# VHH binders against Tyrosine-protein phosphatase non-receptor type 20 (PTPN20), part 1

Scores and structures below are computed, not measured.

Target 1, 254 residues: Tyrosine-protein phosphatase non-receptor type 20 (PTPN20), of Homo sapiens (Human) (q4jdl3r159to412)
Amino acid sequence: IMQEFMALELKNLPGEFNSGNQPSNREKNRYRDILPYDSTRVPLGKSKDYINASYIRIVNCGEEYFYIATQGPLLSTIDDFWQMVLENNSNVIAMITREIEGGIIKCYHYWPISLKKPLELKHFRVFLENYQILQYFIIRMFQVVEKSTGTSHSVKQLQFTKWPDHGTPASADSFIKYIRYARKSHLTGPMVVHCSAGIGRTGVFLCVDVVFCAIVKNCSFNIMDIVAQMREQRSGMVQTKEQYHFCYDIVLEV
Structure headers, positions and changes below count from the first letter of each chain, unless a header shows other numbers; antibody chains are not in Kabat numbers.
ipSAE, averaged over its two directions, is called F for ESMFold2-Fast, E for ESMFold2 and O for OpenDDE. V2 adds 0.75 times the mean of E and O to 0.25 times the DockQ between the complexes of E and O.
[cut] marks letters that were taken out.
Atom coordinates printed by the task and the answers are left out, and those that the model quotes come from them; centres of patches stay.

## First folded at step 4 (VHH)

Design A1 (from U7z with S59Y; framework vhh_7z1x_3)
Fold by ESMFold2-Fast, scan of step 4:
Structure A1 (fold): chain B 254 residues (1-254), chain A 125 residues (1-125)
Amino acid sequence: as target 1 above (254 residues)
Amino acid sequence: QVQLVETGGGLVQPGGSLRLSCTASGFTFSYYAMNWVRQAPGKGLEWLSGITSSGGETYYADSVKGRFTISRDNAKNTLYLQMNSLQPDDTAVYFCAADSGYSYGLEDEYHYDYWGQGTQVTVSS
């Protein structure tokens, strides 16, 4: 397992990050050194404006799984984030972080604070319709309205709240239930998946989701291949050897 | 060479106010986001507030929101924390920390490039 992760780390993938490195886009990156490839970045609107997000397509046993891997939104990118969700017709957001963990700011609060007051953005209005607080994750139902067109879209956000401050979950069961619920909730567009940078925990989620779909379809799978496919589309997916091992640990829980 | 020095700590009565200052030297202060973090006796680090390099955006932990205000003066290389309505559980060592925005490869670790040595704030009667 360690040899596989080392082999993945040693791959010198060609890829350019020109868009993310533009001076006008610097403030839109949560981490200056974690950027989307130009070839797989998610363009916004007719102008193809920038957001720190990548399209991820994973193929296993003839099935294609489609995601957007993205950073936790910044105050300055909240409007861009909801634009991305609407333009891609995504109905599920998987948020694999709390806003603050162990004193580290992971993600801005990019959704409405209450059922009574919608989030007013420049181009969108986001309504929190209802929510459920479960033991390991929170389910929030949103209506996103584009102000210029009146177009509305239903979005379900699933926030996993029990990732430990260090390492990976001791019990895989909670994360397995979370991923299964997210897949069951998916209806339209790519599934939007984020943590803080959109590569570590996000990569684990994508890998495990594909593996569970393979198991359900009685298909073979290869974790190294799945992670390699992700890394060709977003640099550094599955960030640590501990996260890589956790993908295997989850599969053994089956 | 690189230095962050906190001042303004001390003993204050419950309900009182203090203003902390953090003076930076040895690096280009205006290029760094700045943060305030505290550590209460026998507890771990708690992030309190952050401010962008330009000062255009500020962020607060729920425990201090509405009571504390972060600000900066890039011409003076100084970060401030105005603390109002202080409570006994605000007793802690307060640190300022500078953030270049580089992850250094890992998103789940502290990415603060420079830390001050801390200043003690004690809230008691």
Scores: ipSAE 0.048, ipTM 0.502, lowest interface PAE 6.2, mean pLDDT 88

Design A10 (from A2 with S57K Y59F; framework vhh_7z1x_3)
Fold by ESMFold2-Fast, scan of step 4:
Structure A10 (fold): chain B 254 residues (1-254), chain A 125 residues (1-125)
Amino acid sequence: as target 1 above (254 residues)
Amino acid sequence: QVQLVETGGGLVQPGGSLRLSCTASGFTFSDYAMNWVRQAPGKGLEWLSGITSSGGKTFYADSVKGRFTISRDNAKNTLYLQMNSLQPDDTAVYFCAADSGYSYGLEDEYHYDYWGQGTQVTVSS
C-alpha cells in the first residue's frame, strides 16, 4: 500500500498552473503552492474568472463520477464560491473541516449563521432555511439567490466535524456514513467537495465515494487507479500516506 | 443589562415531560432568532431547535424531532421548549441562545450573541 503511494508521489504530473499564479489571482489562493491545473480549473462567468477549484471526473466500471474539488473559501472568495455552486447547478457541498482546527483557520464561515438574516454578498444572498447538528456532521439547507436575475437554487451543505487535528479519523464508520449520506443527497450538478486546501481530505472523500458506489454495484475497483485519475485533474489529491492508508481501511468497513 | 434565564429543569422519569422557559431582558427579544442547545456530561454542545424572530418557522435536530416543540411569546420576551417522551440520553444542561444574524467576524458555528447560564435536566428512574 505504501509502495503504491510512493509510486504516485514519484509520478510526473503534467500540467500548467498559469491562471492560479497570475498576480491578480494571488490573494484568491489559500495556499500559494496548491493550485488548479489550467486544463481542469472551474471558470467563473463569461469572463472565465479564477477560483481555486478543479473539475474531477473519475471513471470506474464504465460509470463516471463528477465532482468539484476546491479549497475552503476565503473572505475574499465567498462570492466566487457561491457563483461556482450556482453556475454548475450543484446541490450538495461536502465540507470536511471545521472553520478552525488546532488554532489555525482552515475555512472562512461562508454561510449565514442565523435563520433570521441572510448572508449578504455582492452578487448573491444566501438564506439558511434549516439545520441539524448530528454526532459527526452538520446538515445545512440553503437557498441561494442571484441578485441580478432572482434565480434561486437549493443547496445542502454537509459538514464533517470529527476529523482530528492530526492524522485520520479513528472511526471509519462515521466517515462512511457521512459519505453515504452525501451521495444519497446528490441530485444535480457535480458534488462540491472541500476541506482547507481541497486535496487531502477531499481526495479521501472522492476515493471512498467511488469505492462505495463500486461495492454497491458489485463492480471491481482499484484505489491506486482512482487516486491516479484524480491526481491528473488536481495536483496532490490524497495528500499523505496516512490518508492513502485510510482509504484502504475504510474499504474494510463497507 | 442583557440576560437570558432558563427555568423548568429538574429530575424526571423516562417517558416523562418537562417544559423549559427562557426569559430574556436587556435587548429587543423580537429582533432575535432563538435556539435551544444542550450539553450532556463529558460531551460537546448539541443544537436541538431554532425558531425565527417572528416565530414563523421552527427547526429541529433529528434526535428530538417529534418529541420536542419550540415556541416563543414575543410579548412576554419568553422562549419555550416542550419536551415529551424524555429518555435517559436527554440528560444534559439546556441552554437558550439568542442570534442576531450578523455576519461580522463569522468563525464559529455557535456564533450566538447571548447565552443563558443553563438549566439541568436529568432523566432517571
Scores: ipSAE 0.000, ipTM 0.114, lowest interface PAE 16.2, mean pLDDT 84

Design A12 (from A2 with Y102D; framework vhh_7z1x_3)
Fold by ESMFold2-Fast, scan of step 4:
Structure A12 (fold): chain B 254 residues (1-254), chain A 125 residues (1-125)
Amino acid sequence: as target 1 above (254 residues)
Amino acid sequence: QVQLVETGGGLVQPGGSLRLSCTASGFTFSDYAMNWVRQAPGKGLEWLSGITSSGGSTYYADSVKGRFTISRDNAKNTLYLQMNSLQPDDTAVYFCAADSGDSYGLEDEYHYDYWGQGTQVTVSS
């Protein structure tokens, strides 16, 4: 398994990061070294503006799984994030991080704090309709309203709260339940999946989701192939050998 | 030379209080976010609390929220952790750590630039 991860790390993938490296876009990146490929980035609006996000299409047994892998939003990119969600008609957001871990800000609080006061953005208004706090994750139901048109969209955000600050979860069971719930919640558009950078825990989520779908459909799968497909579309998907091993550990427990 | 020196650890009874201090030298303290992290016997590292470089925002782990208070005095290059309502399971070595914000996007690891040597806190009757 570790030899597989080493082989993935040594693969030289052709790809350019010109958009993310533009001076005007630098402040839109959470990390200087984690950027979307030009060919798979998610363009925003008519002007095709920048956000640190990649379309990820994974093929297994002739079936395609479609996601957006993205960084945890910054204060300056909250409007861009909700624009991306609405333009892609996404109904599920999987958030695999707390706002702060190990004293490091992992993700800005990009949703409304209370049921009474919506989040007022430049182009959108986000209402928190209800929420449930479960043992491993929090479910939040949003109505996102585009100010210019008055049209509204329902979005379900699922925040996994049990990932440790250091290492991977001791038990795979909680994360398995989380991923299965996210898949069951999916109705429209690509599933939006993020952690802090949008490559590590995000990559684990995507890999395991595809594997579970393969199992349900009695199809074969290959973890190395799935991760390789992801890396062709967003650099560095599944960041650590521990995360890679965790993909295998999760699959073996199901 | 960069140095972080923790003081204030020791033995306290359950329900008691302690105040930890961390004095920094060798770098511009006011440019760094500061953190408290602990390690209980036989367990991994656990992040407890963080404070921004300006002191304008503070953050806490759920296990200590409402009991611990982080603060800093940039004029004195000193970080503090006020610990109230101490419990036996708060027994650990407590470290202060400095973060420049140049952390890479590598997940599931603590990316602090500088660490203190740690101070022992024991909560027992």
Scores: ipSAE 0.015, ipTM 0.371, lowest interface PAE 7.1, mean pLDDT 88

Design A13 (from A2 with Y104T L106F; framework vhh_7z1x_3)
Fold by ESMFold2-Fast, scan of step 4:
Structure A13 (fold): chain B 254 residues (1-254), chain A 125 residues (1-125)
Amino acid sequence: as target 1 above (254 residues)
Amino acid sequence: QVQLVETGGGLVQPGGSLRLSCTASGFTFSDYAMNWVRQAPGKGLEWLSGITSSGGSTYYADSVKGRFTISRDNAKNTLYLQMNSLQPDDTAVYFCAADSGYSTGFEDEYHYDYWGQGTQVTVSS
């Protein structure tokens, strides 16, 4: 397993990051060196404006799995984030981080804080319809309304709250249940998956989701191949050797 | 140019108290969230506490919650850690660390923009 991760790390993938490196877009990146490839970035609107997000397509046994892997929104990119969700007709957001971990802001609170007051954005209003606080993740149901048309779209956000500040979860079982619930909730568009940078924990989620789908369909799978496919579409997916090992640990629990 | 200097470490009896200070220079201290991290002999890094750039919010690891208090004085470019009810297993080198939020942050690892050199705290009789 160690040799697999080292082989992935040593692979020089061709790809350009020109959009993310434009001066006008620098403040839109949470981390200066974690950027989407030009070829797979998610364009916003007719002008194809920038957001730090990548389309991820994983193929296993003839089945295709579609995701958007993205950073935790910044205060300045909340409007862009919801525009991305609506334009791609996504109904599930998997958030694999708390807003603050280890004293560091990992993701801004990009949703309404109460049932009483919607989040007012430039082009959208986001209403929190209801929520459930479970032992290891929070389920939030949103209604997103486009101000110009009155068109509404339902979005379910699933926040995993039990990932430790360092390392990987002590309980693989909690994360397994979280991923299965997310897949079961998915209806339309690519699943939007984010953590802080949108590559580490996000990569683990995508890998394990594909593996579980393969198991359900009695299909073979290869973790190294799945991660390699992700890395061709977003640089650095599955960030640490410990996260890579955790993918295998989870599979062995099922 | 950029420096974080920890002071206040030393030898203390079990049940005693120490106050650590971290003085920052060479960057705009008030723009950075600040953290305390320790490393016990033969062990890895352990995050202890964090404070936002404004000082408006503080966070603690379960192992130190209720015993340690983090604070900062942006006018003096200084971060503090008040340590009470010290135990032998608190023996470690204590580091302060600064994070702008734009750094290359590995998820699940402590990669901060700037680190101090560390100060030794020994709790023994």
Scores: ipSAE 0.014, ipTM 0.335, lowest interface PAE 7.5, mean pLDDT 87

Design A14 (from A2 with L106Y Y112F; framework vhh_7z1x_3)
Fold by ESMFold2-Fast, scan of step 4:
Structure A14 (fold): chain B 254 residues (1-254), chain A 125 residues (1-125)
Amino acid sequence: as target 1 above (254 residues)
Amino acid sequence: QVQLVETGGGLVQPGGSLRLSCTASGFTFSDYAMNWVRQAPGKGLEWLSGITSSGGSTYYADSVKGRFTISRDNAKNTLYLQMNSLQPDDTAVYFCAADSGYSYGYEDEYHFDYWGQGTQVTVSS
């Protein structure tokens, strides 16, 4: 496992990050060194404006799995985030972080605080219709309304709340249930998956989701191949050797 | 040589106000996000406030929201913290810290590039 991760780290991957490195886009990045490739970034609107997000397509056994891997939104990118969700017709957001962990801001609170007050953005209005607080994750149902057209779109956000401040979960069971619920909730567009940077915990989620789909279809899979495919589309997917090992640990639990 | 020098600390009565300044030299100040962090006696570091490189966005910890205001003057290479309605619990050493925005592979803690030496704020009667 360690040798596989080292081989992935040493691989020379061609790719340019010109859009993310533009001076006008610097404040749109949560981390200056975690950027989308120009070739796979998610463009916004006709002008193809910037957001720190990548399209991820993973092929296993002739089936294609489609995601958007993205950073946790910043105060300045909340409107851009909801634009991305709507333009891609995504109905599921998997959020694999709390807003603050160990005193560190991981993600801005980009959704409405209460059922009574919608989040007012420049181009969108987001209504929290209902929520359920479960043992390991929170389910929130949103209606996103585009102010100019009045068009509404239903979005389900699934926030995993039990990832430890350091390392990986001691028990894989809670995360397995979370991923399975997210897949069952998926209806339209790519699944939007984020943590803080959109590469570490996000990469683990994508890998495990593909593996579970392969198991259901009685199909072979290869974790190294899945992670290699992700890394060709977003740099650094599955950030640490501990996260890589956790992908194997999860698969053994199933 | 990179330097961050905090000034404006001192003794103040509860309910009083204090303005901290942090002057930067040896790097391009306008390229860095800036932060205020404090450490109370016998406690760990507590992040208080951050401001983007342009000054277009500001962020605050819940413990200081509404009482403290962060600002910067890029022409003067200076960061400010206006502290109002000070409480005894605000007694701490206050540090300014410069953030390039690089993760350095760590998402579990703040990895600020440069730190000041700190300035003591004591809120006591």
Scores: ipSAE 0.013, ipTM 0.421, lowest interface PAE 6.7, mean pLDDT 88

Design A15 (from A2 with Y104P E109Y; framework vhh_7z1x_3)
Fold by ESMFold2-Fast, scan of step 4:
Structure A15 (fold): chain B 254 residues (1-254), chain A 125 residues (1-125)
Amino acid sequence: as target 1 above (254 residues)
Amino acid sequence: QVQLVETGGGLVQPGGSLRLSCTASGFTFSDYAMNWVRQAPGKGLEWLSGITSSGGSTYYADSVKGRFTISRDNAKNTLYLQMNSLQPDDTAVYFCAADSGYSPGLEDYYHYDYWGQGTQVTVSS
């Protein structure tokens, strides 16, 4: 397993990050060195504006799994984030982080603070319709309204709250239930998946989701191949050897 | 060379106070968020407090909220931690750590570019 991860690390991958490195886009990146490839970035609107997000298509046994892997939104990118969700007709957001972990700001609070006060953005209004607080994740149901058209879109956000500040969970049980719930909730568009940078925990989620789908369909799978496919589309997916090992640990618990 | 040097540690009685300082050199201090982290004997690292590069926002772990205050002086390249109402379980080595916003390649670990050597704080009678 560790030899597999080292082989992935040593692979020379093609790709340029010109859009993310443009001066006008620097303030839109949470981390200066974690950027989307130009070829797979998610363009916004007719102008193809920038957001730190990548389309990820994973093929296993002739089935294609479609995601958007993205960073935790910044205050300055909240409008862009909701525009991305609406334009791609995504109905599920998997958030695999708390806003602050171990003193590190992981993600801005990009949704309404309460049921009574909608989030007012330049182009959108986001309403929190209801929520459920479970032991290891929070379910929030939103209505996103485009101000110019009045078009509304239902979005379910699933926030996993029990990832440790360091490493990976010792028990996979909670994360397995979380991923299964997210897949069952998925209806339209790519699933939007984020943590802080949109590569580490996000990569683990995507890998495990594909594996669970393969198991349900009685298809073979290969974790190294799944992670390699992700890395061709967003640099550094599954960030650490511990996260890579965790993918195998999760599969063994199923 | 990049250096973070902690000072101000020592022996203090329960209920006492200490002020830790961390002096930075070899990098542009005002570009970095700063953090205080401790490690008690036989335990892992515990994050305590963080302050943004401008000093405009501060954050605290529940275990120290209301007792500890983080601050910085960018003109002096110095980070501070004022510790009040110290308890025996505050005994630890205290580290300052700098975060530039660059990933060190370890998303699920502390995102710190530079660490100090640490200063010992012992709370005992």
Scores: ipSAE 0.000, ipTM 0.231, lowest interface PAE 11.7, mean pLDDT 86

Design A18 (from A2 with E107D; framework vhh_7z1x_3)
Fold by ESMFold2-Fast, scan of step 4:
Parts: C-alpha cells; sequence; structure tokens
Structure A18 (fold): chain B 254 residues (1-254), chain A 125 residues (1-125)
C-alpha cells in the first residue's frame, strides 16, 4: 500500500499552473504551492476569473462521479466561492475542517452565523435557514441569492468537525457516516468538497465516496486508480501516506 | 542569518499593559505573514494573532480578541503586540513566527518558516 503511494508521488504529471501564478491571483491562494491546473480549473463568470478550485471527474465501472475540489475560502475569496457554487448548480458543500485547528487558520467563516441576519456579500446574499449539530458533523441549510438577478439556490453544507489536529481519525465510523450522508444529500451539480488546501482530506473524501458507490452498485474498484485519476486533475490529491492508508482502512471497515 | 528577536516582556500586575516587539533580520520581512504564539507553563502552544504581509488584515484568537492588538512596521522590520487588560492566565513565553505561505506538508501541522526565541510575560501581583 505504501509502495503504491510512493509510485503516485513519483509521477511527473503534465500540467500548467499559469492562472494561479499570475500576480493578480496570488492573494487568492491559501498556499502558494497548491494551485489548480489550467486545464481543470473552475472558471468564474463570462470573464473566466480565477478561484483555487478544480473540477474532478472520476470514472468507475462506466459511472462518472463529478466534484469540485477547492481550498477553504479566504476573506478575499468568499464572493468567488459562492459564485462558483451558484454557477455550477451545486447543492452540497462538504467542509472537512474547523476554521482553526492546532492554532492554524484553516478556513475563513464564509457563511452567516445567525438565522436572523444574512451574510451580505458584494454579489450575493446568503441566508442560514436551518442547522443541526450532530456528534461528528454539522448540517447547515442555506438559501443563496444573487443580488443582480434575484436567482436563489438551496445549498446544504456538511461540516465534519472531528478530524484530529494531527494524523487521521482513529475510528473510520464517523467519517463513513459523514460521507454517506453527503452522497444521500446530493441532487444537482458537482459536489463541492474542501478542507484547508483542497487536496488532503478532500482527496480522501472523494476516493471513499467513489468506493462506496461502487460497493452499492456491485462494481469493482481500485483505490490507486481512483487517486491517480484525481491527481491528473488536481495536483497532490490525497496528501500523505497516512491519508492513503486511511482510504484502505475505511474501505475494509465497510 | 535569519533571526527573530522578541523584546518587551516582563512582570506586570493584573489589569496592566505591555507592548511586545519582534525585530526581524536576514530575510525580506515584508514578504512574510507574521504571528504571535504563546506557551504557558506546562501547556502546549497557543496561537494568538496573525497579520498579513502588507498589514491589511489581522486575526485574533477568541481568548485575546478585544484585549490584544497586532501591528507591523515593514520599514523597521518590526512586529508588535499591544497587550491590554492583562490577566494572570496570560502568563507565558511569547513567540513571534514568520509564515511564507508555502504548505510544507500536512494540513494539520504548524507551517511557520522562522521562530523567535521567546520573551517571558508574567502577570502577577
Amino acid sequence: as target 1 above (254 residues)
Amino acid sequence: QVQLVETGGGLVQPGGSLRLSCTASGFTFSDYAMNWVRQAPGKGLEWLSGITSSGGSTYYADSVKGRFTISRDNAKNTLYLQMNSLQPDDTAVYFCAADSGYSYGLDDEYHYDYWGQGTQVTVSS
């Protein structure tokens, strides 16, 4: 298993990061070295503006699974994030991080804190309609309104709150339930999945989701192939050997 | 040689104020985000505050929000922490840390490039 991860790490994948490296886009990246490929980046609006996000399409047994893997939004990219969600007609956001972990800022608070006061953004207004706090994750229901058109869209955000500050969860059960709930909640567009950088925990989520779908459909699957497909579309998906091993541990638990 | 040197620590009575300074040398200070982190006796590290490379944005831990103010002077290569309404629980060694914005590995680890040696702050009567 670890030799598989080493083989994945040693692959020199063709791809360019020109958009992410433009001076005007530098402040839009949470980490300077974690950038979307030009060929798979998510363009915003008619001008095809930049956000640190990648389309991920994974094929298994003739079925295609469609996601957006993205970084945790920055204060400067909150409008861009909601624009991406609306333009792609996405109804589920999987957030696999707390805002602050181990004293490190992982993600800005990009949603309204109150049921009574919407988040007022430059181009959008986000209403928190309902929320439910569970042991391992929080469910938030949003209505997102584009100010210029009046177009509204329902979005469910699922925040996994029990990933440890270091390593991977000791027990897979909580994360398995989280992923299954996210898939069950999915209706339209690509599922938007993020952690801090949008590659580590995000990659684990995507891999496990595809595997669970394969199991339900009595299809074969290959974890190395799934991760290789992701890495061709966003560099570094499944960041550590511990995360890679965790993908196998989760699958064996099911 | 890269150095971060903290000064301004000392003994202060509850309700008092201190201003910490961190002077940087050996790197381009204006290219780095800066952070204040403390360690109380027998405790782990606690992040307190961060400031972007330009000084345009500041961030605070809930434990110090409203009492502490982070600022920087890029012309002087100096980071500051103004500490007001100090409490006995603020007793700790205070460190400044520089962040280039590179990932350097795991999502769940500290990614600071440079650390100071720390300065002792003691809040007691």
Scores: ipSAE 0.013, ipTM 0.420, lowest interface PAE 6.9, mean pLDDT 87

Design A19 (from A2 with D108E; framework vhh_7z1x_3)
Fold by ESMFold2-Fast, scan of step 4:
Structure A19 (fold): chain B 254 residues (1-254), chain A 125 residues (1-125)
Amino acid sequence: as target 1 above (254 residues)
Amino acid sequence: QVQLVETGGGLVQPGGSLRLSCTASGFTFSDYAMNWVRQAPGKGLEWLSGITSSGGSTYYADSVKGRFTISRDNAKNTLYLQMNSLQPDDTAVYFCAADSGYSYGLEEEYHYDYWGQGTQVTVSS
């Protein structure tokens, strides 16, 4: 397993990060060295404006799984984030982080604070319709309204709250239930998946989701191949050896 | 040269108060979020409190919420931690740390750009 992760780290992957490195886009990146490839980045609107997000397509047994892997939104990118969700017709957001962990701001609070006051954005208004607080994740139902047209879209956000500040979850069980619930909730568009940077915990989520789908379909799977496919579309997917081992631990638990 | 220098530590009795200061030099202090982290004897790092670059938002660990107050003065390049109702288990080395939000994005560790050398706080009777 160490050999597999080392081999993935040593791969010289083709790709350029020109859009993310533009001076005008610098403040839109949570981390200076975690950028989307130009070829797989998610363009916004007719002008194809920048957001730190990548389309991820994973193929297993002839089936294609489609995601958007993205960073936790910044105060300055909240409007861009919701534009991305709406333009891609995504109905599920998987958030695999708390807003603050270990003294570091991981993700801005990009949704309405209460049921009574919608979040007012430049082009959208986001209403919190209802929510449930469970032991290991929070379910939030949003109605997103485009101000210019009055059209509305329903979005379900699933926030996993029990990832430890260091390492990986001691028990895979809570994360397994979370991923299964997210897949069951998916209806339209790519599933939007984010943590802080959109590569570590996000990569684990995508890998495990594909593995569960393979198991359900009685198909073979290869974790190294799944992670390699992700890394060709977003650099550094599955950041640590511990996260890579956790992918294997989860498949043994199922 | 980048430096973070903590002062204000020392010996205090249970129930007492201390105010820690962290003075920054060699970088644009007002561009960085600031954090307080401690390490008790024989234990790992424990995050206590954070403050945004503007000072507009503050955050606290449950263990210190209601007892500690973080603040900053960007004109003086100084971070503060007001510690009230100190208990023996608050005994630790206290570090200030600066976070630009620019890093390798490692999600499992305290990846701050700059760290102070630490100041000792001992709470005993």
Scores: ipSAE 0.005, ipTM 0.251, lowest interface PAE 10.5, mean pLDDT 86

Design A23 (from A2 with D31S A33D; framework vhh_7z1x_3)
Fold by ESMFold2-Fast, scan of step 4:
Structure A23 (fold): chain B 254 residues (1-254), chain A 125 residues (1-125)
Amino acid sequence: as target 1 above (254 residues)
Amino acid sequence: QVQLVETGGGLVQPGGSLRLSCTASGFTFSSYDMNWVRQAPGKGLEWLSGITSSGGSTYYADSVKGRFTISRDNAKNTLYLQMNSLQPDDTAVYFCAADSGYSYGLEDEYHYDYWGQGTQVTVSS
């Protein structure tokens, strides 16, 4: 498994990060060196404004799986994030982080804190309709309203709360249930998946989701190929050898 | 050479206030998220507050929320912590720490890039 990960790390992938490196976009990146490729970035609006997000298409056994891998929103990018969700008609957001882990800020609280008070953004209003707190993840149902058009969209956010501050989860079962629930909830658009940087835990989620779909369809799969496909579209997907090994551990647990 | 230098510590009576400053040099301060962390005598490190590189977002530990205010001046390469309603259990060495994600870039191994040497705050009559 370590030889596979090393081979992936040594692969010379062509790609440019010009949009993310523009001075006007610098404050929109959570991490300076984790940027979307120009060719796969998610453009916002008619002006194709910047957000740190990548379209990810994974092909297995003739089936295509479509995602948006993105960083945890910053206070300055909350409006951009919801614009991306609406423009892509996405109905599921998978959030694989807490807001703060080990005293380090991982993701801003980009949704409304109460059922009574909507989140007022520049172009959107986000209403929390209901929520369920489960043992390993939280389900939140939102209505997102575009102020200019009055158009309303239903979005389900699934926050996995049991990933440890260091390493990978001790219980594969909890993460398996989380991913399966997310796939069952998916109806429209690409599934939006984020952690802090949008490459590590996000990459694990995408890989495992594709593998579970392959198993259900009685199709073959190859973890190295799936991760290689992701890395062609967003640099560094599945960040650590421990995360890579965890993909195998989860698959074997099924 | 990278340096973070904390100043403003000292002795204060319960209910009093202090303002800590952290001056940065040797790196691009405006590109780093900044944090305040403390260590009380005989205890481990406790994270208190964080501020994003632009100053647009601030975060606080429950133990200091409503009493402490973090701020920064990117033009002066300086981070501040305004501490109000100080209690004896706020007695600690206070450190500033810089966090870019640059040094590691690793999600599950993320750490602060640079640390100051600390400044002593004593809350006592």
Scores: ipSAE 0.016, ipTM 0.341, lowest interface PAE 7.1, mean pLDDT 87

